Miniprotein binders against q6w4x9r395to579. Designs and how they scored, part 243

Target 1, 185 residues: q6w4x9r395to579
Amino acid sequence: GHCSLEGGSFVTTFDARPYRFHGTCTYILLQSPQLPEDGALMAVYDKSGVSHSETSLVAVVYLSRQDKIVISQDEVVTNNGEAKWLPYKTRNITVFRQTSTHLQMATSFGLELVVQLRPIFQAYVTVGPQFRGQTRGLCGNFNGDTTDDFTTSMGIAEGTASLFVDSWRAGNCPAALERETDPCS
Below, E stands for the ipSAE of ESMFold2; O stands for the ipSAE of OpenDDE; V2 stands for 0.75 times the mean of E and O plus 0.25 times the DockQ between their complexes.

## First folded at step 22 (miniprotein)

Design ek1 (at its last fold request DockQ between E and O 0.95; V2 from the best seeds 0.85)
Fold by ESMFold2, fold request of step 23:
Structure ek1 (fold): chain B 185 residues (1-185), chain A 82 residues (1-82)
Amino acid sequence: as target 1 above (185 residues)
Amino acid sequence: STTRLRIEFRDISEEQAKKVEEIIRFEAEKSGVDVEFEYHDGRLTVEAEGSPYVIEWFLYMVRLRLWWEMDGVEIYVIKVES
């Protein structure tokens, strides 16, 4: 299954449902019991234009009881706050530079992350078939049905992206819907 | 049905307790979980109530955000009752 974060604000879910949102926050991108040590993949968005409502992806974070790996748009990779030279390896995770513009995080547990650093910070998430029907977050539930990909953290299927995205906030941030009334949004 | 959850944080400062409370209040509001706090002598106690599903996600998010945003706090799950 494939999930993408492109163009600063566009998401395509594991079930190929596209949507766009803006919000200054950290969001749960992917959570699953298939990720060891209570792991989650998170996406960090921040302001990207002159408008208060425009945001884009600035970092991707893999977080578990054991790891706190941050890959950010300033091209720095950290684990637990310490900058790391690439290739960087743990028992289960390898982060390496794939090309001059792309980094890859490969894992033993079926998660692969490719990050395009330039010209625009973008992320591509690939998961193995063991994740089918067992994912939560901005990348959707991976059940083969696009009509329920906007299922909130409370288990409610929504028809629009706004409430779905707001439910996956992992920070004390304003709801994204508040930004829709901004004349510049 | 309703699940009741009691968790504690021990040997934390008033400043740490304030940050923990801010995180927990936000997660509780998002999930529709009712919470009550009590801080005394370095111990913060949180009572939480909600459906089994929302309590499970609430607790997961609280643990995740504490790991992401704070150092030096440990969470103790004291009881879970259905």
Scores: ipSAE 0.783, ipTM 0.896, lowest interface PAE 0.8, mean pLDDT 88
Fold by OpenDDE base, fold request of step 23:
Structure ek1 (fold): chain B 185 residues (1-185), chain A 82 residues (1-82)
Amino acid sequence: as target 1 above (185 residues)
Amino acid sequence: STTRLRIEFRDISEEQAKKVEEIIRFEAEKSGVDVEFEYHDGRLTVEAEGSPYVIEWFLYMVRLRLWWEMDGVEIYVIKVES
């Protein structure tokens, strides 16, 4: 499964469902029992301009009982608040520079993350087949059915992204704005 | 089916308790969980009630956000009853 966060406000789920939202919060991007130590991947969005439609991804965070790894747009990688030199390796996670413009987080448990630093801070999430039907968050449920990708944290399938996105907030933030748009448009 | 969850925070200041309450209240509202709070002498007690599915996710999010936003604050799950 491949999930992408592109263009500042566009998301494509594991099931290839594209949508757009404008929010300034931290969101659960991927949560799954396949992630060890209660792990979750989160996306941090912030204002990139003065209007509500000017939002962008500013960081990706992987949380578990053991790690608090932050990859931010300034290319600083931290774990538990401490800056780390690359390549950085934990027990089952490695963060390294893939190219001059890309960082990668590789794991031993079937999660891969590529972060594009320039010109736009973007993220690409890949999960193994063992994650099928066992994911939730902004990246969807990875079950091959695009019609139920907007399943909220309460297990309710929504027709639009608005309530779906808001249900995955991981902070005390206001509701996001929604617009169904092809991210390639 | 309804699950009742009791969690505690110990050796927590009143100011910290307020912040924890804000986090928990937000998650509770988002999940449709009923919550009650009591702070006394450095202990914050939270009673939460909801469906089993909702309570499970609620607790997960509370743990996650506390870890993310409030380092050093430990959560104690006292009981889970159905």
Scores: ipSAE 0.861, ipTM 0.937, lowest interface PAE 0.5, mean pLDDT 94
ESMFold2, look of step 22: ipSAE 0.749; ipTM 0.880
ESMFold2 (binder alone), look of step 22: mean pLDDT 88; pTM 0.875
OpenDDE base, look of step 22: ipSAE 0.787; ipTM 0.909
ESMFold2, fold request of step 23: ipSAE 0.741, 0.758; ipTM 0.880, 0.890
ESMFold2 (binder alone), fold request of step 23: mean pLDDT 88, 88, 87; pTM 0.876, 0.878, 0.874
OpenDDE base, fold request of step 23: ipSAE 0.848, 0.830; ipTM 0.930, 0.929

Design ek10 (at its last fold request DockQ between E and O 0.82; V2 from the best seeds 0.84)
Fold by ESMFold2, fold request of step 23:
Structure ek10 (fold): chain B 185 residues (1-185), chain A 82 residues (1-82)
Amino acid sequence: as target 1 above (185 residues)
Amino acid sequence: STTRLRIEFRDISEEQAKKVEEIIRFEAEKAGVDVEFEYHDGRLTVEAEGSPYVIEWFLYIVRLRLWWEMDGVEIYVIKVES
């Protein structure tokens, strides 16, 4: 299955459901029991301009009991806060420069992440078939049906991307709807 | 049905406890989970109540955020009952 995070805050889920959102937070991109040590992939979005609609991906994080791998738009890769030379290898994870503009994180557990560093920071997530029906987060549930890809962290299928996305916040951030009511924004 | 969760943090400072409470209150509010806190002598105890699905996600996301945002705190699951 393939999930993408592209410029303009566009997302395409594992079931090929496209959507766009505007927010500045860390979000759960992919959580699954197939990821070892209670792992999750997270996406960090930040403001890239003046309006609230100018947000962009600034980092992708693989986090588990064992690992805290951050790939940031500044082209720095860290694990547990320590900068790493590439190629960087653990028992289950290898991070390497795929091309002059792309990094790849390959794993033994069926997760692959490709990060485009330039000209725009973008991410492409690939998971093996063992993940079917076993995923949660911004990348959807990978069940072959787009009608419930907007399932929130509470297990509720929503009709709008903003409610779905706000449920996957992993930080003390305001909801997107609250931002739309700010008279100064 | 309802699941009751009791978790505990040991040997944490008042400053660490306040940050843990801030994370837990946010996730509890988001999930509609009722929470109670008790801090005594480096021990923070948290009681939480909600549906089984919601409590399992709540515990997961709290643990994940603690790994992401804090150093030196460990969560102990004392009791899960329904």
Scores: ipSAE 0.802, ipTM 0.903, lowest interface PAE 0.7, mean pLDDT 88
Fold by OpenDDE base, fold request of step 23:
Structure ek10 (fold): chain B 185 residues (1-185), chain A 82 residues (1-82)
Amino acid sequence: as target 1 above (185 residues)
Amino acid sequence: STTRLRIEFRDISEEQAKKVEEIIRFEAEKAGVDVEFEYHDGRLTVEAEGSPYVIEWFLYIVRLRLWWEMDGVEIYVIKVES
């Protein structure tokens, strides 16, 4: 499964459903029992301009009982608040520079993250087949059916992205705006 | 079915309790969970009620956010009844 966060406000789910939203919050991208130590992947969005539509991804966070790994748009990588030199390796996670413009977080449990630093801060999430039907968050449920990708944290399938996105907020923040569009357009 | 959850925070200041309450109220509202709070002498008690599925997620997200936003706060699950 491949999930992408592109263009500042576009998301493509594991089931390849594209949508757009404008929010300034931390969101659950991926939560799954396949992630050890109650792990979750989160995305931090912030305003990038003066209008409500000027929002962008500013950081990606992997959070578990063992780690608080933050990859920020300024190329700073921290774990538990401490800056780390690359390549950085934990028990089952490695963060390293893939290219001059890309960082990668590799794991031993079937999660891969590639972060594009320039020209736009973007993220690409890949999960193994063991995650099928066992994922929640903005990246969807990875069950091969796009029609139920907008399932909220309450387990309710929504027809539009607004309530879906808002249900995955991981901070006290206002509601997001959404538009169902092709992220490649 | 309905699940009732009781959690506690011990040895926390009044200021910390207020922050915890803000987080929990926000998540409770999103999840459609009814919550009640009681703070007394460094202990915050929270009771939450909702469907089993919703309570499971509610507890998870509260733990996650507390870990992320309030590193020094420990949560105790006292009771889960369905």
Scores: ipSAE 0.876, ipTM 0.945, lowest interface PAE 0.5, mean pLDDT 95
ESMFold2, look of step 22: ipSAE 0.746; ipTM 0.881
ESMFold2 (binder alone), look of step 22: mean pLDDT 88; pTM 0.878
OpenDDE base, look of step 22: ipSAE 0.798; ipTM 0.912
ESMFold2, fold request of step 23: ipSAE 0.797, 0.784; ipTM 0.904, 0.895
ESMFold2 (binder alone), fold request of step 23: mean pLDDT 88, 87, 88; pTM 0.876, 0.868, 0.875
OpenDDE base, fold request of step 23: ipSAE 0.853, 0.862; ipTM 0.940, 0.939

Design ek11 (at its last fold request DockQ between E and O 0.93; V2 from the best seeds 0.85)
Fold by OpenDDE base, fold request of step 23:
Structure ek11 (fold): chain B 185 residues (1-185), chain A 82 residues (1-82)
Amino acid sequence: as target 1 above (185 residues)
Amino acid sequence: STTRLRIEFRDISEEQAKEVEEIIEFEAEKSGVDVEFEYHDGRLTVEAEGSPYVIDWFLYMVRLRLWWEMDGVEIYVIKVES
């Protein structure tokens, strides 16, 4: 499954459903029992301009009982608040420079993250087949059905992205704005 | 059925307690969980009630956010199924 966060406000789920939202919060991208140590992947969005539509991804965060890994738009990588030099390795996670503009977080448990630093801070999440039907968050549920991708944290399938996105907030933030569209258009 | 949670935070300041309450209130609202708070002499006690499913996710998010936003806060949880 491939999930992408592109263009500052566009998301394509694991089931290839595209949508757009404007929010300034931290969101659960991926939560799954397949992630060890209660792991979760999160995305931090912030205002990039004056208007409500000027929002952008500013950091990607992987949390577990053991790690608090942050990859920020400033190309700084931290774990548990401490800056780390690349390549950085934990027990089952490696963060390294893939290219001059890309960082990669590789794991031993079927999660891969590629972060594009320039020209726009973007993220690409890949999960193995063992994650099928066992994911939740902004990246969807990875069950091959796009019609139920907007399933909230309470298990309710929404027709639009608004309540879906808001249900995955991981911070005390206001509601996001939505406009379902093809991020590749 | 309904699950009741008793969450305790020990050796925390009043300021920290307020921050914890804000996190918990927000997550409780999202999950449809009823919560009550009591702070006394460095201890914050939280009573939460909801269906088993919503309580599990509520607790997960509380733990996650506390780890992310308030590292070092010790949590004690008691679950009562009914």
Scores: ipSAE 0.863, ipTM 0.935, lowest interface PAE 0.5, mean pLDDT 94
Fold by ESMFold2, fold request of step 23:
Structure ek11 (fold): chain B 185 residues (1-185), chain A 82 residues (1-82)
Amino acid sequence: as target 1 above (185 residues)
Amino acid sequence: STTRLRIEFRDISEEQAKEVEEIIEFEAEKSGVDVEFEYHDGRLTVEAEGSPYVIDWFLYMVRLRLWWEMDGVEIYVIKVES
């Protein structure tokens, strides 16, 4: 399954459902029992322009009881706050430079993350088939049905992205703006 | 159909307790969990109540956010009753 975070705060879920949101927060991108040590992949969004409704991805975080790996738009990779030289390896995670503009985090537990650093900071998440029906977060539930990909953290299927995205906030932040639908109403 | 959760933080300052409370209050409001706080002598006790599903997610998010946002604060689950 493939999930992407692309410029302008666009997301495409594991079930290929596209949506856009605007928010300044950290969000649960992917959580699953398939991730060891209570792990989660998180996405950090921040203001990217002069308007409150212009936000973009600034970091991707893999967080578990053992690791706090941050890949940020300033091209610094840290684990538990300490900058790391690439390639960087733990027992089950390897972070390395795929190309001059792309970093890759490969894992032994079926998660792969590719981060485009330039020209626009973007992220591409790939999960193995063991994740089917066992994911939660902005990347959706990976059950083959796009009609319920907007399932909130409370297990409620929503018809719009805004309520869905707000439920996945991992920070005391304001609700996301759905710029495409009502920018001036 | 209702889970009661008591968790505790030990040897934390009043400032740390306020930060923990802000995280927990936000997660409780987001998930519909009822919470009560008591801080005394470096100990913050939190009682939480909700459905089993929301309590499980609430606790996961509290642990995750504390790990993400704070150092030197450890959560102890004292009891879980359904």
Scores: ipSAE 0.782, ipTM 0.895, lowest interface PAE 0.8, mean pLDDT 87
ESMFold2, look of step 22: ipSAE 0.740; ipTM 0.881
ESMFold2 (binder alone), look of step 22: mean pLDDT 88; pTM 0.873
OpenDDE base, look of step 22: ipSAE 0.811; ipTM 0.915
ESMFold2, fold request of step 23: ipSAE 0.750, 0.777; ipTM 0.884, 0.894
ESMFold2 (binder alone), fold request of step 23: mean pLDDT 87, 87, 87; pTM 0.869, 0.866, 0.865
OpenDDE base, fold request of step 23: ipSAE 0.817, 0.855; ipTM 0.921, 0.931

Design ek12 (at its last look DockQ between E and O 0.88; V2 from the best seeds 0.76)
Fold by OpenDDE base, look of step 22:
Structure ek12 (fold): chain B 185 residues (1-185), chain A 82 residues (1-82)
Amino acid sequence: as target 1 above (185 residues)
Amino acid sequence: STTRLRIEFRDISEEQAKKVEEIIRFEAEKSGVDVEFEYHDGRLTVEAEGSPYVIEWFLYIVKLRLWWEMDGVEIYVIKVES
């Protein structure tokens, strides 16, 4: 399964459903029992302009009972808030520079993350086949059905992205705005 | 079916308790969970009630947000009754 966060506010789910939203919050991208220690992958969005529609991805976060890894454009920060030199290694996670503009987070449990730092901060999430049908969050449920990707945290399938995205907020933040646009633009 | 959840925070300051309450209250409202709070002498007690599925997610998201936003705060699950 491949999930992408591109163009500042575009998301393509594991099931290849594209959508767009504008929000300034932290959202759960991926939660699954396949992630050890109650782990979750999250995305941090912030304002990129003066209008509410000008939002962009500014960081990705992997959080579990054992690990806290924040990847932003300028640095990788861990549990103690310190910026780390790469490669950074934990028990089952490695963060390293893939290219001059890309970082990669590799894991032993079937999660891979590639982050493009420049010119646009973008993220690409890959999960192994063991995650099929067992994922939740903005990246969808990875069951091969695009029609139910907008399932909320309460298990309710929504027709639009707004309530879906809002259900996966991981902070006290305002509701997201939905706009239907081509994520490839 | 209804599940009752009791969680506690120990050795928590009043300021920390207020922040925890804000986080939990937000998640409770979002999930449709009924919650009650009691703070006394460094202990915050939270009572929550809802369907089993809702309570399970509620507890998870609360833990996740506390890990993210409240370093050093430990959560104790005291009682889960269905």
Scores: ipSAE 0.734, ipTM 0.888, lowest interface PAE 0.7, mean pLDDT 93
Fold by ESMFold2, look of step 22:
Structure ek12 (fold): chain B 185 residues (1-185), chain A 82 residues (1-82)
Amino acid sequence: as target 1 above (185 residues)
Amino acid sequence: STTRLRIEFRDISEEQAKKVEEIIRFEAEKSGVDVEFEYHDGRLTVEAEGSPYVIEWFLYIVKLRLWWEMDGVEIYVIKVES
């Protein structure tokens, strides 16, 4: 299954459901029992344009009891706040330069992350078939049905991307609904 | 049905306790979990109540945010009852 985070704050879920949102927060991108040590993949979004309502991806974080790997827009890879030379390897995870513009995080547990650093910071998540029906977050539930991909952290299928995205915030930040009521675009 | 969760944090400062409370209040409000706090002599006790599914997620996301945002804070699950 494939999930993408592309310019303009566009997301395509594991079930190929596209949506767009604007928010300045850290979000749960993917959580699954298939990730070791209670792991999760998180996406960090921040303001990106001249309009205060434009946001873009600025970092991707893999976090577990064992790991705190940050791949940031400034092309620095850190683990627990310490910058690392690439290739960087743990027991289960290898981060390396795929090309001059792309980094890859490969794992032994079926997760692959490819990060485009330039010209625009984008991310592409691939998970093996063992993840089917066992994912939560902005990448959806990977159950083969696009109609319930907007399932919130409460387990409720919503009709709007904003309510869905809001439920996956992993930080003390305003809800997307508050930003949608802003009269400035 | 309702799940009741008791967790605590040991040997944390008042400043650390305030940060933990901010995280927990936010996640509780987001998830519809009722919480009560008691801090005394370096121990923060949290009583939480909600549906079983919501409490499970609440505990997970609180742990994840503590790993992300704080150092030197351990969560102890004291009791989970339905």
Scores: ipSAE 0.697, ipTM 0.870, lowest interface PAE 1.1, mean pLDDT 87
ESMFold2 (binder alone), look of step 22: mean pLDDT 83; pTM 0.815

Design ek13 (at its last look DockQ between E and O 0.86; V2 from the best seeds 0.00; counts 0 for: pae E 1.54 > 1.5)
Fold by OpenDDE base, look of step 22:
Structure ek13 (fold): chain B 185 residues (1-185), chain A 82 residues (1-82)
Amino acid sequence: as target 1 above (185 residues)
Amino acid sequence: STTRLRIEFRDISEEQAKKVEEIIRFEAEKSGVDVEFEYHDGRLTVEAEGSPYVIEWFLYIIRLRLWWEMDGVEIYVIKVES
């Protein structure tokens, strides 16, 4: 399964459903029992301009009982808040520079993350087949059905992205704005 | 089916309790969970009620957020009744 966060406000789910939203919050991208230690992958969005529609991805966070990894455009910060030199390695996670503009987080449990730092901060999430039908969050449920990708944290399938996205907020923040657009546009 | 959840926070200041309450209340409202709070002498007690699925997620998300936003605050699950 491949999930992408591109163009500042575009998301393509594991099931290849594209959607767009404008929010300034931290959102759960991926939560699954396949992630050890109650792990979750999250995305941080912030304002990129004056308009409410000017939002962009500014960081990706992996959080579990054992690890806290924050990847931003300028640095990688871990549990103690210290910026780390790469490669950074834990028991089952490695963060390293893939290219001059890309970082990669590799794991032993079937999660891969590639982050493009420049010119636009973008993220690409890959999960193994063991995650099929067992994922939740903005990246969807990875069950091969695009029609139910907008399932909320409460298990309710929504027709639009607005309530879906808002249900995956991981902070006290306002509701996101929704637009139905193709991220490839 | 309805699940009742009782959790406690111990050795927590009034200021910390207020922050915890804000986080939990937000998640409760978002999830449609009924919650009640009681703070007394360094202990915050939270009662929550909802469907089993909702309560399971509710507990997960508050654990995640508290870990992220409030380091050092421990959650004690006192009772889960379905």
Scores: ipSAE 0.793, ipTM 0.912, lowest interface PAE 0.6, mean pLDDT 93
Fold by ESMFold2, look of step 22:
Formats: structure tokens, C-alpha cells, sequence
Structure ek13 (fold): chain B 185 residues (1-185), chain A 82 residues (1-82)
């Protein structure tokens, strides 16, 4: 299964459902029992312009009881706040420079993350078939059915991306705006 | 169908307790979990009540956010009753 985070907060789920949102927060991108040590993949979005609706991906975080790996758009990879030289390797995870513009996090548990650093910070998540039907977060539930990919953290299938995205916030932040209401021109 | 959860944090400052409380109150509001807080002498006690499914996620997301946002704060689950 493939999930992507592109451009101005554009997301395509594991079931190929596209959506976008306006938000400045950390979000649960992927959580699954298949991730060891209560792991989760998180996406950090921040303001990218003068309007509240101009937001973009600034970091991807893999977090578990053992790891706090941050891959940020400033091209620094940290674990538990310490900058790491690449390639960086743990028992289960290897982070390395795939190309001059791409980093890769490969794992032994079926998760692969590719981060494009330039020209635009983007992320591509790949999970093995063992994750089918066992994911939740912004990447959806990976059950082959796009009609319930907007399932909230409460287990409720929503019809709008904004309610779905807001339920996956992992930070004290305002709800994402569906439309810009500030007369900024 | 209600689960009651009691958790506590030990040896934390008033400043740390305020930050923890802000995280927990936010997640409780999102999930429809009723919470009450008591801080005394370095201990923050939280009583939480909600449906079994939402309490499970509530505890998970609180742990995850504490790992991400804070250092030196550990959660102790004291009681889970259904």
C-alpha cells in the first residue's frame, strides 16, 4: 500500500483516495499494531505563507517507545533530539540518503518512508500487505474501500476531509479551516 | 458502557503538570471523555470516564503525545474499571 503527502497539504491514502486540508499541527499519519513498540508515523505541518490556509509539510516523525526519529525539511535527521550522520541504523530501522534530493527510512517491519527534500518537501509511505485493514490515521485504513477512508480517531466514517483530519491531530492546535475566511489578497 | 480510568504523574512540577493537563484536556474534549484533575505535592491525578473504545485510544494518544512533546514525564495507570 502507498500513501503520499505532496505539495500544499495534498494527501493520497493507501486506498488511493485524494484529499487536501488547511492545518498547522502534528497529525497521526499512520498507526498500526504492525508497528513495534506502540509506534506511529506522524506528519508535521506549518504555515508556508501569509494566509492561514497556506500550509505545508515540514517534518515526518517516527515515534515509538524506543525511537523519536525526525526527518525535517532543514535536511537534519535527529533521533531523540540528537542530529545523526547518515546512514543511521538501529536494529530495525535504517535511514540513508537515497539520492541528492531524497532520504529513505527502511524498516524490518514492513514500513518504508521516502522523503523528497527538494524542490518541495514531500513524503511517500509504503507498507507491506500485512498492514491491510490494520492502519489508521491520515493515510486511511487500507481496506480496499475508499468510502470509509475518512474514518476518524473515534471510529466514525466522515464525509469531509476536514473533520477526518482534525480528529487525527496530535497537538493542541486549532481545527483546520476548510475555506480561507481571512480577506487576505 | 462506561470505563473509568485513573492515572497519575509523579514528581512533576506545577509547570509540567499544567502542560500535561493541557494535553489531556484537549484529547478528552476531542474524544468525549470526562476528566477531573488534582495536583498536589508533585503528583497529578487524573480521573477519566468514557466508553471503552474511546478510553483505549485516549490513553494511547496521551502516551504518544507525552513522548513527542515532553521529557521526564511518565504516566502510571492506577486503575481501570468497567
Amino acid sequence: as target 1 above (185 residues)
Amino acid sequence: STTRLRIEFRDISEEQAKKVEEIIRFEAEKSGVDVEFEYHDGRLTVEAEGSPYVIEWFLYIIRLRLWWEMDGVEIYVIKVES
Scores: ipSAE 0.570, ipTM 0.815, lowest interface PAE 1.5, mean pLDDT 85
ESMFold2 (binder alone), look of step 22: mean pLDDT 88; pTM 0.877

Design ek14 (at its last fold request DockQ between E and O 0.86; V2 from the best seeds 0.83)
Fold by OpenDDE base, fold request of step 23:
Structure ek14 (fold): chain B 185 residues (1-185), chain A 82 residues (1-82)
Amino acid sequence: as target 1 above (185 residues)
Amino acid sequence: STTRLRIEFRDISEEQAKKVEEIIRFEAEKAGVDVEFEYHDGRLTVEAEGSPYVIDWFLYIVRLRLWWEMDGVEIYVIKVES
């Protein structure tokens, strides 16, 4: 499964459903029992301009009982608040520079993250087949059905992205604005 | 069915308790969970009620956010009834 966060406000789910939202919050991208130690992948969005539509991804965060890994748009990588030099390796996670413009977080449990630093801070999430039907968050449920990708944290399938996105907020923040569209258009 | 969750925070300041309450109230509202709070002498007690599925997620997200936003605050699950 491949999930992408592109263009500042575009998301393509694991089931290849594209949508757009404008929010300034931390969101659950991926939560799954397949992630060890109650792991979750989160995305931090912030304002990039003066209008409500000017929002962008500013950081990606992986949380577990063992790690608090933050990859920020300024290329700073921290774990548990401490800056780390690359390549950085934990028990089951490695963060390293893939290219001059890309960082990668590789794991031993079937999660891969590629972060594009320039020209736009973007993220690409890949999960193994063992995650099928066992994912939740903005990246969807990875069950091969696009029609139920907008399932909220409460298990309710929504027809639009608005309530879906808001249900995955991991911070006290206002509701997001959404417009379902092809991120490649 | 309905699940009742009782959690406690121990050895926390009043200021910390307020922050915890803000986080929990926000998540409770999203989840449609009824919550009640009681703070007394460094202990915050929270009672929440909802469906089993909702309470499960509620507890998870609260733990996650507290760990992310308020490092060092310990959460104790005291009782779960269904």
Scores: ipSAE 0.860, ipTM 0.935, lowest interface PAE 0.5, mean pLDDT 94
Fold by ESMFold2, fold request of step 23:
Structure ek14 (fold): chain B 185 residues (1-185), chain A 82 residues (1-82)
Amino acid sequence: as target 1 above (185 residues)
Amino acid sequence: STTRLRIEFRDISEEQAKKVEEIIRFEAEKAGVDVEFEYHDGRLTVEAEGSPYVIDWFLYIVRLRLWWEMDGVEIYVIKVES
């Protein structure tokens, strides 16, 4: 299964459902019982440009009971707050430079993350077949049905991306409507 | 159906307790979980009530946010009843 986070705040889910959102928060990108130690992948978005409707991905975070790995444009930071030279390796995770512009996090538990650092910070998530029907978050539920990919953290299928995305906030951040954005009719 | 959750934080400062409460209140409001807090002598106790699915997610996301946002704060699950 493949999920992508691309420029302009575009997301494509594991079930190939595309959507776009504008928000400045940390979001649950992927949570699954297949990730060890209650792990999750999170995405950090921040403002870009001069308008509040312009947001972009600035970091991807893998977090579990045992690991905190933050990948941003110029550094990889771990539990103790230290930037690390690559490759960085734990028992089940390796972060390394895939190309001059791409980093990769490879794992033994079926998760792979590729991060494009330049020209635009983008992320590509790949999960093995054991994750089928076992995911939650911005990447959707990986069940082969695009009509319920906008399922909120409360298990409610929504028709709009904004309500779905707001439910996956992992931070005390304003919802999209609280930013005084007038939804297009 | 309803699940009642009691969790506890031990040996935390008043500053740490304030941050924990901010996280929990936000997640409780999002999930529609009723919460009550009691802080005394470095111990913060939280009572939460909601549906089983909602309480399970609530506990997970609170724990994840504590790992992300704080150091030296551990959550102890005292009681889960449905």
Scores: ipSAE 0.783, ipTM 0.900, lowest interface PAE 0.7, mean pLDDT 87
ESMFold2, look of step 22: ipSAE 0.758; ipTM 0.884
ESMFold2 (binder alone), look of step 22: mean pLDDT 83; pTM 0.820
OpenDDE base, look of step 22: ipSAE 0.807; ipTM 0.913
ESMFold2, fold request of step 23: ipSAE 0.771, 0.774; ipTM 0.887, 0.888
ESMFold2 (binder alone), fold request of step 23: mean pLDDT 87, 87, 87; pTM 0.863, 0.867, 0.869
OpenDDE base, fold request of step 23: ipSAE 0.813, 0.853; ipTM 0.922, 0.933

